# Designs tried in a protein design chat: VHH binders against RING finger and SPRY domain-containing protein 1 (RSPRY1). Part 1

All scores and structures are predictions.

Target 1, 184 residues: RING finger and SPRY domain-containing protein 1 (RSPRY1), of Homo sapiens (Human) (q96dx4r300to483)
Amino acid sequence: LFLKEGRQLTYEKVNLSSIRAMLNSNDVSEYLKISPHGLEARCDASSFESVRCTFCVDAGVWYYEVTVVTSGVMQIGWATRDSKFLNHEGYGIGDDEYSCAYDGCRQLIWYNARSKPHIHPCWKEGDTVGFLLDLNEKQMIFFLNGNQLPPEKQVFSSTVSGFFAAASFMSYQQCEFNFGAKPF
Unless a header shows other numbers, all headers, positions and changes below count from the first letter of the chain; Kabat numbers aren't used for antibody chains.
ipSAE, averaged over its two directions, is called F for ESMFold2-Fast, E for ESMFold2 and O for OpenDDE. V2 adds 0.75 times the mean of E and O to 0.25 times the DockQ between the complexes of E and O.
[cut] marks letters that were taken out.
The coordinates of atoms that the task and the answers printed are left out; those that the model quotes come from them. Centres of patches stay.

## First folded at step 3 (VHH)

Design e2 (from e06 with G56D T103S)
Fold by ESMFold2, look of step 3:
Structure e2 (fold): chain B 184 residues (1-184), chain A 124 residues (1-124)
Amino acid sequence: as target 1 above (184 residues)
Amino acid sequence: QVQLQESGGGLVQPGSSLRLSCAASGFTFSNYAMHWVRQAPGKGPEWVSSISDSGDSTNYATSVKGRFSISRDNPSKTLYLQMNSLRPEDSAVYYCARVEYDSYYGPSWAFDYRGQGTQVTVSS
């Protein structure tokens, strides 16, 4: 098991850049703009635009980070293939039983289109948000600049594996993903 | 039930200031983060600013950062938006909003708007 410096986590460390870990331009809602390198996404549409990454997580403990480029409404977390993007209806990641999302603008955790408050401050441009998926303990953990929230377990009542990193974006929102190519 | 009443808008010149207020009732105001959203004619809603339940954390849309300041007074159940250095592109109806916890009101994209909003018009 590999540990991240200063975080006391156990997980398999994998450099996902060598397996083309990036946002999946074939698994994305209609209007989301994805950068050429596949790691940055931006919405300029009035709809709620979503994307999943290219890798499916079926076992173990996995971690990725996102840099907040704009501090507005984004919902970022984990979703299975059963999670549906309904961009014109405003449904994104966290709006069904197959996804769970962190919202650092409104300070909410989203699951099944229901929210609960979290204790992190509002995210700011340049903040690093961490996303841990522990398939052994069946939990998801969110971090803001290294500060951990209590584990989230609700999604595991509906699904147990097959998760993708995923995000949804309100108009004018943008973030950059790090799936391990850069040091955490 | 839940009510939000916006006020303080008006017609002003570029470079002017306005202070918007939002009177809240029908819920425990101090338990909720609060938000300002604006909508110009013919455009979709635009998130402007958010403030934590205690008021100790705030964030702003890129277009208003450095010019607008969100604040709240929990004892009086009032949310504020101080708008300085107003520009014509700030013209819109401004709404205060919340997101109700653990309740399905439709897609997560939506905010709880309850008032008519307050019109801000910036023109020469």
Scores: ipSAE 0.661, ipTM 0.842, lowest interface PAE 1.6, mean pLDDT 86
Fold by OpenDDE, look of step 3:
Structure e2 (fold): chain B 184 residues (1-184), chain A 124 residues (1-124)
Amino acid sequence: as target 1 above (184 residues)
Amino acid sequence: QVQLQESGGGLVQPGSSLRLSCAASGFTFSNYAMHWVRQAPGKGPEWVSSISDSGDSTNYATSVKGRFSISRDNPSKTLYLQMNSLRPEDSAVYYCARVEYDSYYGPSWAFDYRGQGTQVTVSS
């Protein structure tokens, strides 16, 4: 997940040899299915289900990717330990001041339960979404198939560290995470 | 005032087709991605399909992919949903929906604006 200096705004290879992250089966909504290898999530429930990864980012620049398996509503991005997900009430990543999420289905960025449009087309099955967290510059950058959006900075007014990769899923949605198991 | 009005629903047999329409007014239709959502009795709202503002990008729920087709006509401010190979589990009230950008939504899976809906019933 760690990006070397000079690679902060690029869609390039990252050295992840010493850091392992996966979806946290112990920090997941009740009805979200996590694959045995911890890199894929699927929502089989009618509730808005969420999960955080196992690695907490407190400093530096970090990056991970998601492959879109289904093209429905998901909110994927970064959340802190302070984020509280209310699955039955439809609250997920980006619905509080301690998280921010990319939504490629509705073409929105979510923060503190507010949305704004982004210029990316709707994501499709097979698409790759990139998530860059730069705690030095206090910004998040989202990518779709290598195309980057303008930095998101709002979340850093509420928190500046302790972020986890995180995602929320509507019913029947599924995606695969790459925390460095495969080259970016 | 934002208004959305769905039409085209009805009672049909399994395997049949329906075409839903949504008339939009009170906003610049061509500036917004639009969505179809549905709700069956006793179930929560389910996202069905989305289309970009220009119409050049579309998404579908896994449950309807390959069977449903979303389209739009920006000059007439109309959203469409072509539903083919209908199944009993497709039975629901169908809504066209829009999100209000830069607004507070509450639950993020919700939509800010939708019509009264049109009933689709698929039954033998």
Scores: ipSAE 0.017, ipTM 0.255, lowest interface PAE 7.2, mean pLDDT 86

Design e6 (from e06 with A110K)
Fold by ESMFold2, fold request of step 22:
Structure e6 (fold): chain B 184 residues (1-184), chain A 124 residues (1-124)
Amino acid sequence: as target 1 above (184 residues)
Amino acid sequence: QVQLQESGGGLVQPGSSLRLSCAASGFTFSNYAMHWVRQAPGKGPEWVSSISDSGGSTNYATSVKGRFSISRDNPSKTLYLQMNSLRPEDSAVYYCARVEYDTYYGPSWKFDYRGQGTQVTVSS
């Protein structure tokens, strides 16, 4: 499995073969608004609202992108089913050992409720953020407009597969997912 | 040990300007991105603006973009928020904040802020 022009062949095959890749309205916190097409999410609540996508990835190399619609605090990345997103307590993706998240507003990588700074600038409206999951090398890679960060591997000490694309949103935040229907 | 002290708020009419300041101590200010967060009565915290550790990158909430300008002076360990064209909806207590690195933080939704904030009230 190889990354081609920011796309993964496995991602396209999953999307075409059995599962429509979109945000899962049945795996979403209480107040998150999901568009009718299932690719755009917005929070207008004061809690930290979260969602997983419909597809579970167990092998290979996978890639998806997000367009930043609002440039505020969102945490976007990969989470297993074991992540518990506690919206009223402010826990989202990156706040447990089963998830890892990119935060382009605060310039942080979140894992296990710990943050570290990253070198990307603050994201802006219209930016494209990329999310690569390599289950062969057991690493996650984040991109901002094609610029790669160092690989993240810490989450693989607790789990090795069964990941979903996932995101958590502060009030008034919005983004749009591209799981491969649009060219990368 | 970490101290953040906000100042510069006040009661103003719509369309006025204010400049908020945040004096920082107890940490290496130049190593941290900094944030402004506001809280209106009866509402949850709202992120307003962020600035990178060097000051070279900024971003703003949609509701304030084009009216507010965040800046910092690393030698004086001071963060600023210039607020122009103020509206009644901007009335809130304003806090400066950071996110502590490399230790258990708990819920990532929160910001680490220490001051009492500074009240901004725009005549409605």
Scores: ipSAE 0.694, ipTM 0.858, lowest interface PAE 1.5, mean pLDDT 87
Fold by ESMFold2, last read:
Structure e6 (fold): chain B 184 residues (1-184), chain A 124 residues (1-124)
Amino acid sequence: as target 1 above (184 residues)
Amino acid sequence: QVQLQESGGGLVQPGSSLRLSCAASGFTFSNYAMHWVRQAPGKGPEWVSSISDSGGSTNYATSVKGRFSISRDNPSKTLYLQMNSLRPEDSAVYYCARVEYDTYYGPSWKFDYRGQGTQVTVSS
């Protein structure tokens, strides 16, 4: 799905009919469980488990959504290949200069191992979280049930392209990704 | 300096209720979302519940939803956890926690614990 805005913003839909956008079972930390269709992930380990998707975003405007299955601590957003997932040390996306993450449980935006509060309420089971990456304007925008936060730009001080959808999961946490196979 | 002091734990029978309190000092309590985390012997930390800075938004781990209720009183700088219908698997040390803003935090997986916690033991 794509949207043309009054400022010439364009979304690029990930087309599952010709591109297999899914969680990458070859780019995942040790103990994360990934569903057979590759769109749902769950952690049952005591470590902080992480994954990137299969599709690298190098240009344009991209959008994906996540359905919150459990409402606990997950950090979901965008990470380049340079973002290292150190599961036993508790590092996930948002814990380095190559990633930025939305945390709907603790109501935080994470970047470079620093947090700031956001104005969304705590996410709840069944909520839809949106993730927009705009490489033309160099910004990331997070949505909770259609409600937008101010754009995040800090990650673009360190990197400007090569982003993957990515997530990190605390014990017993689970969510389902929608890269465009379902209507947004 | 930041201090978080938990109280209200005890030894109770299954089905009992307890109310945990957390007294906060050394920071602007009303600016922070607050969390309860528990740790059972031989297990890693488990997130239990979170509450927004104003108290207007709450969330719960699946294992406690419908039984536990988080609340806060910003004037008294106190966080609460009402625990109903307690089960043996709820036995743990309970900590209140925050996440420091705008400063290098390190591993985001961690919570900022400052107290000794309060022991909850549920046994028949």
Scores: ipSAE 0.676, ipTM 0.853, lowest interface PAE 1.5, mean pLDDT 87
Fold by OpenDDE, look of step 3:
Structure e6 (fold): chain B 184 residues (1-184), chain A 124 residues (1-124)
Amino acid sequence: as target 1 above (184 residues)
Amino acid sequence: QVQLQESGGGLVQPGSSLRLSCAASGFTFSNYAMHWVRQAPGKGPEWVSSISDSGGSTNYATSVKGRFSISRDNPSKTLYLQMNSLRPEDSAVYYCARVEYDTYYGPSWKFDYRGQGTQVTVSS
């Protein structure tokens, strides 16, 4: 694992490159476009479209990054198989008790359809968002350009395993995923 | 109570400009990032632009980037959206929007507070 300079990493991370994790074209909203290599998603619909990755995390510490291509409303983080997304109704990652999401546009953390503010500035195009899932400590940690937020633990009151990297997109939003194909 | 009131919409020709305003009251305006969202008939809501609490940071949807400009005046509690080079596809009801912290309000694409909206119609 190669780390970019300037990032504060306090956790041992497991990347998903060895298992070739990618966005799951078979577990994606109808109108969400997934790139051929499975690492980029774009919403071309007016609905709130969601996708989960191909790898289920049941134990350990896992990390992935997202590059912000557009700076609009997206909810990116972790969801389980039990998470249900209602695209047309606007329900996505973080809108149920089995998921938690980082929103850099609105500067919010989402869990069970509740939001709370975080101290990160609004994300910009080109920014890197980090997502750490620590099932040992039962916490999620979000990063913006290497700056970490306080751990999120509330989701673990509902579930403790079976998480997927996941993202929801408002219309015309886009981001690129790095599950370890590139150095972090 | 939180109130948001949009104004400035209208019927204009393609290529024209409009400036939308949003008057905010009932909360500390300067403590909140503010947003513009729009909804066209038969379509879901679309995020348009955001501005940080201090106004130091702005973001735009790709569809409006370079044409729209968001700004705010905290002393007057007013949010603005300068819309230049308007296109027919910009036609929608435009809403000033805010999200309340630590609030359960259903779909996360929604904003818990928004005004009644102002209609923008771009047509030749």
Scores: ipSAE 0.741, ipTM 0.883, lowest interface PAE 0.7, mean pLDDT 90
Fold by ESMFold2, last read:
Structure e6 (fold): chain B 184 residues (1-184), chain A 124 residues (1-124)
Amino acid sequence: as target 1 above (184 residues)
Amino acid sequence: QVQLQESGGGLVQPGSSLRLSCAASGFTFSNYAMHWVRQAPGKGPEWVSSISDSGGSTNYATSVKGRFSISRDNPSKTLYLQMNSLRPEDSAVYYCARVEYDTYYGPSWKFDYRGQGTQVTVSS
C-alpha cells in the first residue's frame, strides 16, 4: 500500500496469504535465475532476460518496491500479458506498446522501444525503487528512495489494465522484489 | 552526424593502469548520460560503467568497482575511463556509448556504438 501526505489513495485490498506474490518461474526467460523464495532474480547470460510476477493487477492503485543489488542495466516496471520479450534479440520490458520501464543505470524511461531521460541520479547498490500503478487515474509513477518522478501515461493509449510487475536484466545484474511482505 | 572515437588502449601487464578517452561530436554531449561497454572475443557485450549527463552520478559493474573510475569533461565533449589494477579478465575492446532519446530505438538492450573501440590487452 501507498499513502500520500494529505490524502489516502484507494487501494484494492489483496489477501496475499491465498495467492503468493512472487516472480513467476513459468513466465520467465530461459536463462534468468530466480531465488527459492521467488523474490530475487539474477542474469548470468549474455541475453536480455525477463520475468513477470504471479499477480495480475486489473483495478485500483498498486505499489511494489525493488532493492537494487547490482547497479547495472535493468529495466523494471509494468507489462501486460501481451508484452513479448525476445531475449536473444535484446527486447525487454519497455520495448513494446504494452509495457513501461524504469532504467536507473542509464537514467531512462522506456516505452514502445523509445527512451526519454529522467531526473533521478544513477541508482546505487542498496537503493529502493518504487513502482506505483494507478488504474483509476491511468498513470504509472516511479520512485527512487522515495523521490517521485512525473507520472507516465503513454502505455494507457494501448492498454488500460491487466498489468504485471516485470523486469529485464543484462548480464550480471540482480535485484530483489518486495510485493508487500516487508513494510515499504 | 554522431561520432564517438575511443583511444588510450594498449598491451599492458597485470596491475597496470590505463586511461581511456572518448571524443564525442555531432550531438549535444552534455544532454546525454554516457556509458562504457566492453566486448571480449567470443563473449557478449558487457556493461562496465555509466555517468550522468552532468557527471554528478556514476555506477559500475561489480567486476570493476573500486578499480575503474568514469568521468567526463562536458566543455571538451570527452568521456574518460580510468582503469587501475588491471587484470587479464579486463582484456576486451572498450566502446563508449550513448542511448538516443525520443526516437524508435529497437531493442533497448543495445547501446549506440559509433566508434571502432579501443583494444585493452592485459597479459604477462
Scores: ipSAE 0.653, ipTM 0.848, lowest interface PAE 1.6, mean pLDDT 86
Fold by ESMFold2, last read:
Structure e6 (fold): chain B 184 residues (1-184), chain A 124 residues (1-124)
Amino acid sequence: as target 1 above (184 residues)
Amino acid sequence: QVQLQESGGGLVQPGSSLRLSCAASGFTFSNYAMHWVRQAPGKGPEWVSSISDSGGSTNYATSVKGRFSISRDNPSKTLYLQMNSLRPEDSAVYYCARVEYDTYYGPSWKFDYRGQGTQVTVSS
């Protein structure tokens, strides 16, 4: 899961000898349900449930996608290990200086528990959301069905590497991650 | 002071329709996406629907898609929820909500509720 070309997305085909990226059942809040293959998550609790993936990104340009299964409140993006889940207090990804999240339900970008609007329409069931982390340019880029937003840079004032794909889920929300096993 | 005042609820039979209204004041209504959230007794809040600031983009919870329709009238600063084919499981207090921009929120997933909500009860 990395780009070899400067501006064009290129994914590496994952083979049987590679460690496959998946949601980390050991780095997840108490009530989040993770599918057996480790690529889908669903919350049915009243708390704000969160998860990180299994791989720490320290260099280069990385990209993953999420399929929107339910179109409600989810905050999806990138977080370091220093980002703390506080599920019963309602704190998740985008609620501290160590994480930045895209919210396609409310049309917001979250950083440090502050929001700003973005120009994408509300996401819908079946939409593909893209998440690019560029550690060379120190920026994050969010995509909805291939349409990109302006780069986000604020998180790099507090942290420069060590990011995981991460997400937080309101009740009844579900999405599926694609770390490169399916074509982008 | 930001104010959101919900109305239009009531006690109805299954299959009925209701139209909820939300009167907004104290902020530039046309600059904000708006949301409907409901809460049934003994349950946590459930997101129902959202609409963009211009009204050009909408979205719905799976449980209400095809039955509910969100709309807004920016000149009158009013948000609406048309609810058709009501079911007993739609019974809840319905709140309209927004998220204030560039303000420390604490829990970011929370909505800013300012009204008492409006009760919808569908007899079982």
Scores: ipSAE 0.703, ipTM 0.863, lowest interface PAE 1.3, mean pLDDT 86
Fold by ESMFold2, look of step 4:
Structure e6 (fold): chain B 184 residues (1-184), chain A 124 residues (1-124)
Amino acid sequence: as target 1 above (184 residues)
Amino acid sequence: QVQLQESGGGLVQPGSSLRLSCAASGFTFSNYAMHWVRQAPGKGPEWVSSISDSGGSTNYATSVKGRFSISRDNPSKTLYLQMNSLRPEDSAVYYCARVEYDTYYGPSWKFDYRGQGTQVTVSS
């Protein structure tokens, strides 16, 4: 995870080099496969499978990236601990008031089980998707290959705890997370 | 009044080919990326392929790469899926879908299907 300085420099840089960030094998839906190093996830089930990372973000500005390994339906973004991913009913990240997600296959932003279109093209294998959480300005920003969308703010009206990076996967979908171990 | 009508399915033997069509109406077809999604009985939806609004960019599920080809004809408002070397695991109802202007308030896992789909059955 990295802290990103804004144009107004409204926040301070926080050193996170000692924090081990990865997908949480103890906070995943039943059928999601997580790689040994905790940075890749693959769905091998017919249900919508979900995971949160190990690190809770409760202050400052945070950023992570995902590499699109398969270009199908995935929803990736930020969720609090209060999100309950009801995978067998088809609910994942962005399907409650405690999470917000970017969908690069269907070109949608999901919040509270409602979607709106975004202007990015459909993602392709190898694309880099960025996820910024600004707890000072209370906004989330999504990037596709460096191209920014307008900020998302709705989830902050319902937030009572900190956020985790989180993702949900349709069958056979796969991506790789970069929480800061590699350069952005 | 978005309408999508899938056709071209059937019962075929393994190794056969089929060409699916999707006739679109009630929206400006050329402004939307389009998708093929399939669903077998008792299973959730599986994304198959996508094509950009112009047709210049295509994406495929790993299981169908090299066998299936998505295309579109914007003047006739028609989406196609050419399916070659069909296998029993390709058996499903196939639906075309677009990116949604407004979505049904419900599970995000499901695509918003506008048509009845077309059944593809591969068995011998």
Scores: ipSAE 0.447, ipTM 0.745, lowest interface PAE 2.7, mean pLDDT 80

